# Designs tried in a protein design chat: VH-VL binders against p93756r25to151. Part 19

Target 1, 127 residues: p93756r25to151
Amino acid sequence: EIQLGSKLVVGENTLWVSNNGDFALGFFNPPGLLNRFSIGIWFNSNSIPYDQRKVVWVAGAGVVVSDNSSYFELTRNGELVLFDSLLGVPVWNSKTNRFSVSSALLRDDGNLVLLKDREEIVWQSFG
Short names: E, the ipSAE of ESMFold2; O, the ipSAE of OpenDDE; V2, 0.75 times the mean of E and O plus 0.25 times the DockQ between their complexes.

## First folded at step 8 (VH-VL; framework fv_lumrotatug)

Design p4 (at its last look DockQ between E and O 0.18; V2 from the best seeds 0.00; counts 0 for: pae O 4.2 > 2, placed apart)
Fold by ESMFold2, look of step 8:
Structure p4 (fold): chain C 127 residues (1-127), chain A 122 residues (1-122), chain B 107 residues (1-107)
Amino acid sequence: as target 1 above (127 residues)
Amino acid sequence: QVQLQESGPGLVKPSETLSLTCTVSGGSISSYSIHWLRQPPGKGLEWIGVIYYSGSTDYNPSLKSRVTISKDTSKSQVSLKLSSVTAADTAVYYCARGPSYFWTGYRGFDYWGQGTLVTVSS
Amino acid sequence: EIVMTQSPPTLSLSPGERVTLSCRASQSVSDYLVWYQQKPGQAPRLLISGASTRATSIPARFSGSGSGTDYTLTISSLQPEDFAVYYCQQYDSYPLTFGQGTKVEIK
């Protein structure tokens, strides 16, 4: 389970992973976009090598950020925010700051969900 | 261990098409970009272009009208074709592997083929 | 395209000496800068990316520095295996471009 304040940063190559390990959420470099990164969910099965995995969902339909420590955060206010640190602005957010989000979960079916009271789904990815 | 190897004819006649193959062994090309570069004898390096994991390409504008890069993922091969060659196209040709598209750290070509000399001569 | 200019074109040095190689870009490349080493008859070898980050297994005597348009490769104490041609390359924008090289040769 992903706690409020959790952050993924471009260049750190860290991931949010489903409980069974079959899905991961992290940054990737879209084709044709030199030094630009999107956040996505991909298959992360142990039977598929890291370099052969396929993306199944992308935040903001492929919006990109720079590699100057740009980040994806579950904020203390319960929003998912994709922030471009070079531009100094968010480029996408989940708009969930009034939903009483307590945590997020990347489910074993690849769906990223935001939870109220660690139980009620109040937002989900469209993967 | 991943290895790249260029192959193809070492002699090409002017006005014809130069055709090379980069064979990748010890790994897959499905998540990597593959670049082509060349180096005329005794001179510096020139980037020719790239093919991404998606199959899309970007080319050096100086060569774009004459170059095609394509891939056959089932054979782990990437092909370079350069049409209408002249003596100025004589060079050692390299293929090189770019980082995985899941890699977000600093970038550079970590694996190169050993190179193949192509001479354009009558 | 971004023109990369290396200086000097040639250095003649002895083992143990300190080497400083310069690379200037025609516009800022924002630390998207790579250094390669190339020995005769071989493919280039990645030394440094991101202007200052050594590639895997590159000895600590190699260091990169600089920002904006001006970048430097330093070899703190030349070893016999370091006599080679060194290239800088920018990856800020396509086309990817290389400097014309600095040859470091034995004196």
Scores: ipSAE 0.507, ipTM 0.822, lowest interface PAE 2.1, mean pLDDT 88
Fold by OpenDDE, look of step 8:
Structure p4 (fold): chain C 127 residues (1-127), chain A 122 residues (1-122), chain B 107 residues (1-107)
Amino acid sequence: as target 1 above (127 residues)
Amino acid sequence: QVQLQESGPGLVKPSETLSLTCTVSGGSISSYSIHWLRQPPGKGLEWIGVIYYSGSTDYNPSLKSRVTISKDTSKSQVSLKLSSVTAADTAVYYCARGPSYFWTGYRGFDYWGQGTLVTVSS
Amino acid sequence: EIVMTQSPPTLSLSPGERVTLSCRASQSVSDYLVWYQQKPGQAPRLLISGASTRATSIPARFSGSGSGTDYTLTISSLQPEDFAVYYCQQYDSYPLTFGQGTKVEIK
């Protein structure tokens, strides 16, 4: 599970990984770009050939951030926020502050879910 | 100190596959991207492609259909295969280290192999 | 692809002279510009990254400047060991592309 306050930062080689390891969530360079980052979910299983390891979800439909220590955070109020540090503004938000989110989970099917009371799905990436 | 070294046949016949290996020492290929470049005699540099620490690759569109880059982490080696070669593929081939996916330092290729000449000739 | 154009193609100078090399991109590369030095029979050597940041162990006489589409490499006082071909490269977007190079030769 992903705790409130957890964040991924551009420049830090960190990922949120599903329990089975088949999916990972993290920053990646969109096709054709080396200097911009998107946050997304992709196949991460070692049993899957590289050509089958595709991005299955991208926050904000391709929103990109700079490499100036931008970050993706599960905030204390239960929102997923993609923040561009260079611009100094959030560029994407799950808008889930009213759902009493208690944690997040990247499921083994690649679906990122936000949970209420660690049980009820109140938001999901595939939804 | 990080060192890169290209190895492979210096002569390849037309229509055959050029195969080179880049051996990296003094550093982990799991933390950096490894790029392949080439330079025809007396000409400029051309970027061929890259393999990232994750194993993902990107290729120059001009060569994509013929290029395959792979790596063996256990051997600290990166391989380049270029199929259906012609005389136009004659060049000094370089492998070079690029930044990692999450590199926060300056970019560019900071370490290069010495290069290996590959001549395509019948 | 982004086309990088360097000028002049060749520059003949004497030691001690100031060197100014130009690199122009077909579109803005947002300072994602690198300079390399290459001597005969050697691999390129990284000089400048991010348009203006000297790489490790690069002498202070080398400097980079510019923005958008236009960039410059300057050698304040040309040394004998500086005679070489200089390349610019953009890493703004794929595919990575290089200028055709400027040869700095001895007059």
Scores: ipSAE 0.026, ipTM 0.679, lowest interface PAE 4.2, mean pLDDT 91
ESMFold2 (binder alone), look of step 8: mean pLDDT 90; pTM 0.930

Design p5 (at its last look DockQ between E and O 0.27; V2 from the best seeds 0.00; counts 0 for: pae O 4.5 > 2)
Fold by ESMFold2, look of step 8:
Structure p5 (fold): chain C 127 residues (1-127), chain A 122 residues (1-122), chain B 107 residues (1-107)
Amino acid sequence: as target 1 above (127 residues)
Amino acid sequence: QVQLQESGPGLVKPSETLSLTCTVSGGSISSYSIHWLRQPPGKGLEWIGVIYYSGSTDYNPSLKSRVTISKDTSKSQVSLKLSSVTAADTAVYYCARGPYYFWTGYRGFDYWGQGTLVTVSS
Amino acid sequence: EIVMTQSPPTLSLSPGERVTLSCRASQSVSDYLVWYQQKPGQAPRLLISGASTRATSIPARFSGSGSGTDYTLTISSLQPEDFAVYYCQQYESYPLTFGQGTKVEIK
């Protein structure tokens, strides 16, 4: 599980991974957008080389950030926030500040969920 | 170990279409962007265009009206077509791989084919 | 399009000398700059990306510096295998553009 305060940063090559390893969430470079990155979820089987993995979901319908140490954070207020460090502004958030989020989980079906009391789904990446 | 290799006719007549193939061995092209470049003999490099892992393309505006890049992922091949050629299109043509991974972003071309000379002459 | 200008066009030097190659962009490229080495009959070889980051297996004698519009490749002590043509390339925006090259030749 993904704890409040957890962060992914452009260029650090870190991922949030489902329990069985089949899905990963991290930054990727969209086609046609030099030096810009989005947050996505992709199939991440341990037997599939990194160069064959495909993105199946993108935060904010493909909003992008610069590679100037921009980040994706599960804030202590329970929001997912995509922040562009060059512009100094968030470009997307989950709008879950008042949902009593305690953690997030990337499920084995590729659905990113925000949980109350580590159990109740109060937000999800897809229906 | 991944390798790129250009192939195609070395001689093309003016007004015809130059057609080259880049074959990628030792790996799949499904998650990579493949670029084409050229270098006239004794001169510098010119970027022709890119085909992204998605299949979409971007082209150098100087060539855009005459160029098509396409791919066949089942054969690990990327094709370059340049129509209505003239002597000015004589060059060594290269295919090159980049970005290395779609999450790394562009960091230069770390894999190149050996190059193939195409001469445009009647 | 961003025009890349290299100087000088040719340098004649001896092994052991320090080399400084200049690359100027027509507008800021924000450190999105690559250096390549090319020998006759070969494809270019990646040396530096991000203006200052050496590619894998590139010897420490190669270093990149600069910012904005002005960039430099330095070879601290020329080796016999370093005589080649050097190109800078920007990747701030498409189309990707290269400098015309600097030839480093043996004196």
Scores: ipSAE 0.432, ipTM 0.800, lowest interface PAE 2.2, mean pLDDT 88
Fold by OpenDDE, look of step 8:
Structure p5 (fold): chain C 127 residues (1-127), chain A 122 residues (1-122), chain B 107 residues (1-107)
Amino acid sequence: as target 1 above (127 residues)
Amino acid sequence: QVQLQESGPGLVKPSETLSLTCTVSGGSISSYSIHWLRQPPGKGLEWIGVIYYSGSTDYNPSLKSRVTISKDTSKSQVSLKLSSVTAADTAVYYCARGPYYFWTGYRGFDYWGQGTLVTVSS
Amino acid sequence: EIVMTQSPPTLSLSPGERVTLSCRASQSVSDYLVWYQQKPGQAPRLLISGASTRATSIPARFSGSGSGTDYTLTISSLQPEDFAVYYCQQYESYPLTFGQGTKVEIK
């Protein structure tokens, strides 16, 4: 379970991983780009090299950020926000501040869900 | 310490295929990207392409139609093939190691082979 | 592709002098700029990455600066072993591209 206020930062190489380990959420370089990052979910198989793992979801349909400590955050008001630190602006938002999100969960099927009261799905990546 | 070494014929006839091998020692090619570059005599450097640790490749658009980069992990070797060569392909060819990830501040080609001259001549 | 242009093409100097080499990109490379030194018969040697970070074992007399499209390599006091060709290279995007080089030769 991902707590409000949790953050992934470009360069820290940290991930949010599903309970069974089959899926991971984190920053990656889209094909052909060296210094731009997208945030997405991929099938996390140890038998597949990192850069060849299939991405199953990307926030903002290909939105990219710089490597200037840009970050992806589950804000305290319950929104997923991709922030480009170089530009100083959010470049993607789940628009879920009105849903009383209490936590997030990367499910074992690769679906990232935002939960109300730890039970009700109010937003999902596959939706 | 990581070492790269280019090997292959130093002479290739026009229209034939240039074939070179980069042997990497002191490190795993599965952990790094290996790039090919070339430098015509007395001229600057040109990037040819890259093979990533996954085996995926990217090529310079100017050479893409003629270039193939592959690797044999068991031999710790990366291969370059350049087809339909002309005199313009005469150059010193280098293989070089790129960074594992671009997230760190360490960028550029930190290890190079000594280079091997390939002359295209009839 | 991003075109890298270096100036001057050749620089004739004496040991001890300050060296300033210019590298200009056709578009911003966001500090993703590398400098190499190449001596005759040798492969290029990495000097600076990220526009201003010295590579391992590179003497302090080498420094890089700049931003956007304009970058500079400086040698505070030219040493005899510094006579070589210097190249800049961008790694903002593929294809990777190099400047045409600046030759620093002895006066």
Scores: ipSAE 0.034, ipTM 0.688, lowest interface PAE 4.5, mean pLDDT 90
ESMFold2 (binder alone), look of step 8: mean pLDDT 90; pTM 0.928

## First folded at step 9 (VH-VL; framework fv_lumrotatug)

Design q1 (at its last look DockQ between E and O 0.44; V2 from the best seeds 0.00; counts 0 for: pae E 4.7 > 2)
Fold by OpenDDE, look of step 9:
Structure q1 (fold): chain C 127 residues (1-127), chain A 122 residues (1-122), chain B 107 residues (1-107)
Amino acid sequence: as target 1 above (127 residues)
Amino acid sequence: QVQLQESGPGLVKPSETLSLTCTVSGGSISSYSIHWLRQPPGKGLEWIGVIYYSGSTDYNPSLKSRVTISKDTSKSQVSLKLSSVTAADTAVYYCARGPYEFLTGYRPFDYWGQGTLVTVSS
Amino acid sequence: EIVMTQSPPTLSLSPGERVTLSCRASQSVSDYLVWYQQKPGQAPRLLISGASTRATSIPARFSGSGSGTDYTLTISSLQPEDFAVYYCQQYDSYPLTFGQGTKVEIK
């Protein structure tokens, strides 16, 4: 389970991983872009070479950020925010501050969900 | 100690296919991407393309239609083929290692072969 | 593609002098800028990566600086072995591209 305030930062190689380890959420380089990053979910299998791992979901449908300490955060207000540090602005937001989000979870089926009271799904990546 | 070495014919006729091999020792080509570059005599450097540790490739758009890069992991060799060559393809050809990771992207070329001159002559 | 432009084309100096080489990109490369040194008959040698990170075994007299589109390689005190051609390269996006090089020659 992902706590409010949790953050992924470009360059730190940290991931949010499903309980069974089959899916990971993190920054990746879209094809052709070596120093631009998107945040997405992919099947996390060691049997698949890194450059062949297919992304199954991308926040903002192709939105990219710079390598300058940009980050993806589950804010304390319960929103997923992708922030471009070079531009100094958020470039994507789940717009879920009204839903009383208490936590997030990357499920074993690859679906990222935002939860109210740690039980009710109020937002999901595949929805 | 990683070492790369280019090999192949130093002379190719126009319209024929240039074929080079990069032999990598002291490291695994399954762990790193291998790039091909070239440098015409007295000129600057041009990136040709790359083969990733997975075997996937990317090419310079200026050469994509003529370039094929492949590898044989059992021999620790990467191959470059450039078809329909002309005098403009005369250059010293280099293979170089460019580390890559899915989450971090590409890195600069840290190891180079010594280069091999290929002359296109009629 | 991102066009890399180096200046000056040639620089004639004496040992001990300070060297400043310029590299400009047609668009921001976000510090994904590398400098190479190349001597005649040799492959390029990695000097600086990430705009300012000195490679292993590279003398401290070499330093890189800059941001966005403008980058500089500095040699604080030119040594006899430093006479060579220097190239900058971006690895921000495909295709990878190089500057045309600056030749540092002995005066």
Scores: ipSAE 0.034, ipTM 0.664, lowest interface PAE 4.2, mean pLDDT 90
Fold by ESMFold2, look of step 9:
Structure q1 (fold): chain C 127 residues (1-127), chain A 122 residues (1-122), chain B 107 residues (1-107)
Amino acid sequence: as target 1 above (127 residues)
Amino acid sequence: QVQLQESGPGLVKPSETLSLTCTVSGGSISSYSIHWLRQPPGKGLEWIGVIYYSGSTDYNPSLKSRVTISKDTSKSQVSLKLSSVTAADTAVYYCARGPYEFLTGYRPFDYWGQGTLVTVSS
Amino acid sequence: EIVMTQSPPTLSLSPGERVTLSCRASQSVSDYLVWYQQKPGQAPRLLISGASTRATSIPARFSGSGSGTDYTLTISSLQPEDFAVYYCQQYDSYPLTFGQGTKVEIK
């Protein structure tokens, strides 16, 4: 379970992983984009190379950030925010600041969900 | 230990197609990009193009109309074809592998082949 | 495309001397810059990436610095094995481009 204030940073190469390990959320470099990074969810089998793992979702339909200090955060206001640190602006957010989000969960089916009261889905990546 | 080796004819006639193969041993190419570069004798380096882990390519605009890069991941091979060659295409040709690129993107080349001289003359 | 200009074209120095090589880009490359060393008959050898990060097994006498359009490679005390041609290369945007090289030769 992903707590409010949790953050992924491009240069740290850390991941949010589903409970059974089958899916991961993190930064990746889309092919053909030099020094640009997207946030995506992919199937995370340790038996296949990362580049053969199917990306099942990309935040903002493939918006990118431009440097190693850019980040993806579940803010204290309950929003997922993709922030470009070079430009100094968010490039995408989930627009969930009014939904009383308490946490997020990357489910074992690859769906990233934002939860109210740790149980009610108020936003999801597949929807 | 990862090694890259270029192979192909060392002599090509003008107007023909230069064809080279880069064979990667001691490692996989499936999570890495492979680049081709060349260096005319006594001169600097020129980037030719890249094939990404996905199979997509980008080429130097100066060569784009004449160049094709392709790969066979099961054989760990990447090919270069350069059509309609002239004496100006005489160079040492290198293949090079960038560091692991999917999670962190492109990085400078960590492994280079030894290079193969291709001479264009009749 | 981004033109990389190295200076000087040639340096003649003795072992033990400090050397500074300059690399200038026609536009900012935002620290996406690499330095290579090349000896005759060999492929280039990676020295520095990200303008200042030494590659694995590169001695501390090599250091990179600079930002924006102006970058330098410094060798603090030349060793006999350091006489070679040095290239800078930008990886900010395609096409990837190299400087023309600086030859560091024994005086």
Scores: ipSAE 0.122, ipTM 0.691, lowest interface PAE 4.7, mean pLDDT 87
ESMFold2 (binder alone), look of step 9: mean pLDDT 89; pTM 0.911

Design q2 (at its last look DockQ between E and O 0.07; V2 from the best seeds 0.00; counts 0 for: pae E 3.4 > 2, placed apart)
Fold by OpenDDE, look of step 9:
Structure q2 (fold): chain C 127 residues (1-127), chain A 122 residues (1-122), chain B 107 residues (1-107)
Amino acid sequence: as target 1 above (127 residues)
Amino acid sequence: QVQLQESGPGLVKPSETLSLTCTVSGGSISSYSIHWLRQPPGKGLEWIGVIYYSGSTDYNPSLKSRVTISKDTSKSQVSLKLSSVTAADTAVYYCARGDYEFLTGYRGFDYWGQGTLVTVSS
Amino acid sequence: EIVMTQSPPTLSLSPGERVTLSCRASQSVSDYLVWYQQKPGQAPRLLISGASTRATSIPARFSGSGSGTDYTLTISSLQPEDFAVYYCQQYDSYPLTFGQGTKVEIK
């Protein structure tokens, strides 16, 4: 499970990984961009080079952030927020602050879910 | 309707510290970044720095050693301090909101204060 | 820093004419470019971000194009209220930088 306050930062090469290891969530360069990043989920296979792994979900269509310490966070208020440090603004938000989110989970099927009371799905990436 | 308004002394002596305040109404400074910019009379625009919604800051390297930006969320105010001023610091100073619309990808400084002229003179 | 260069410095035109303003970056800004309009005694006004305009406030006669290092602001038919200074700005990297501006004045 992903705890409230957890954060991924551009340049740190950290990932959120499903329990079975089949899926990973993290920053990647959208096609054609070298200095911008999106946050997404991909099938995590060691047989496929990192830059060739198919992304199955992206936070916001076409949303990108700078490489200047931008981050993706599960806030304490229970929202997924993508923050662009260059402009200094949130560029994507799950808008889930009213759902009493207690944690997040990247499921083994690649679906990122936000949970209430660690059980009830109140938001999901594939939904 | 978001509004920004700069305030502070219009005259500062050389070597002293320029101090301005940006008061933001109709919106929360906790949700957006506030930038400071300046424009010498008859010249172009220069970016000074930014304070993010998180409170972190970034500054133009040309001014970093002299600039401090801070904010008071309870007052909805952002402050700019520029130390050791010279005549080269004479300009209209603006605060502006940096915005991003995630549905369209639209970016830029969408709301500006009217600007306040600060003249450095003995 | 990325240097933004606008051309020409001044354009003298009549209402109804087509306006083309150029903005060149010292390195690619990957379409992270915005245009502002500034009238005397006023703060700059955001016009275009990339190729997008704010439909509710920016007239359709304004459009932006370009890629890499070269960008253009076009006014299809110049109106009396369009006489102003126009600035481009990149937000590809720190520090944020502006062009020196192009003044569009009445002939």
Scores: ipSAE 0.129, ipTM 0.748, lowest interface PAE 3.2, mean pLDDT 91
Fold by ESMFold2, look of step 9:
Structure q2 (fold): chain C 127 residues (1-127), chain A 122 residues (1-122), chain B 107 residues (1-107)
Amino acid sequence: as target 1 above (127 residues)
Amino acid sequence: QVQLQESGPGLVKPSETLSLTCTVSGGSISSYSIHWLRQPPGKGLEWIGVIYYSGSTDYNPSLKSRVTISKDTSKSQVSLKLSSVTAADTAVYYCARGDYEFLTGYRGFDYWGQGTLVTVSS
Amino acid sequence: EIVMTQSPPTLSLSPGERVTLSCRASQSVSDYLVWYQQKPGQAPRLLISGASTRATSIPARFSGSGSGTDYTLTISSLQPEDFAVYYCQQYDSYPLTFGQGTKVEIK
C-alpha cells in the first residue's frame, strides 16, 4: 500500500508497483515532447524493457510537467497531486480532500484506487 | 557497447533520392530515439530529424517536404530518404542516438555513427 | 527557430592555459544545452548536457555553466588532446540547432 505523504519525483526513477508486480505507476516522457513528463500506469514486464505502448492510464489525460523535480504526491489530505515545480502550481489533482482517504493501492488489475479506512474505494483511476 | 553504423551510396546524382541506413548494434531501437544529422565539409552541424521509439517522427522544417525517416525494429535499422537532392545536400551524414529512455527523457546525443560522406554531383 | 551563436570563432592557445568558450541563444533555452567536441574526421563527442552535467568519462577539467541565453564551457587546464572544434546545441525546442563552433588550436 501507498501511505499518505508518499511521493514520486521526476529524475529519481522510483515507481509504485502492484503487489504481484504486473503494473507500475511512474513518470515517463511522452514521445514528441522535449523535457516534459506525464504520470501513467503501465504493464510492468520483468523480462523486457519498459514498453511505453502498454500505458493503460495517464493522469489528466496526458497533462505534463517539467523535469525540474516535479512530483506526484498522495498528500496528507488524501489528494493525488501532480505538481509542476517550474510553474510552481499543481497541474492536476484527484479532488479527494473531503473523502477521508487513508491510503492508496495500485491493484493487480492496474487500477489505482484511493481507500477510506483501508477498505472502501472512494476514487479510482479507471472509470 | 552500443554502436551505430551508417551505410549507403557515397555518390548521388542531382534530382535523385539520397538513401541511407543506420544499423544499431549492442542495443535495441525499441527504447530509444534515433536522429539524423549532417555536416557539409568544413561547416557546422544541421539536425535533419528524429524517429522516436514509438515510430513517430519530427523533421527540420527546412527539409520536411523532402525527408522521410523510417525504422525496421526487427533489423535494428533506421532509414533516411532525402528526395530531389542538389549540390547543397553534399555532407557527412550521421545517425545518432538521443540519450533518452522511457523514464529519463533526452540529454543530447550520446552515441554517434562514424559518419558517411554523400557527394551530390553529375 | 533558436539561433545559437558561439564566440570567439577561433582561439589560439598553449597547453596549460584556461579556456572559456561562449554560447548565446536567441531566446532562453532553460539549461537545455549540450556541448560537443569534434576532431577532424570524427563524429562529435558529448561533453556536457543540461548546461553543466559532464557526460560519462569526460575529464573534470571540462565544466559548463550559464543560464537563460548565455552559456559557457570552461577547460581549466588545456591538454594537447583538447585542440578541437567545440559546438553548443540547444534541445529546448525543435528544430534542434547548433552553434557554428569555436576552434581551439595550438599557438
Scores: ipSAE 0.214, ipTM 0.712, lowest interface PAE 3.4, mean pLDDT 87
ESMFold2 (binder alone), look of step 9: mean pLDDT 89; pTM 0.928

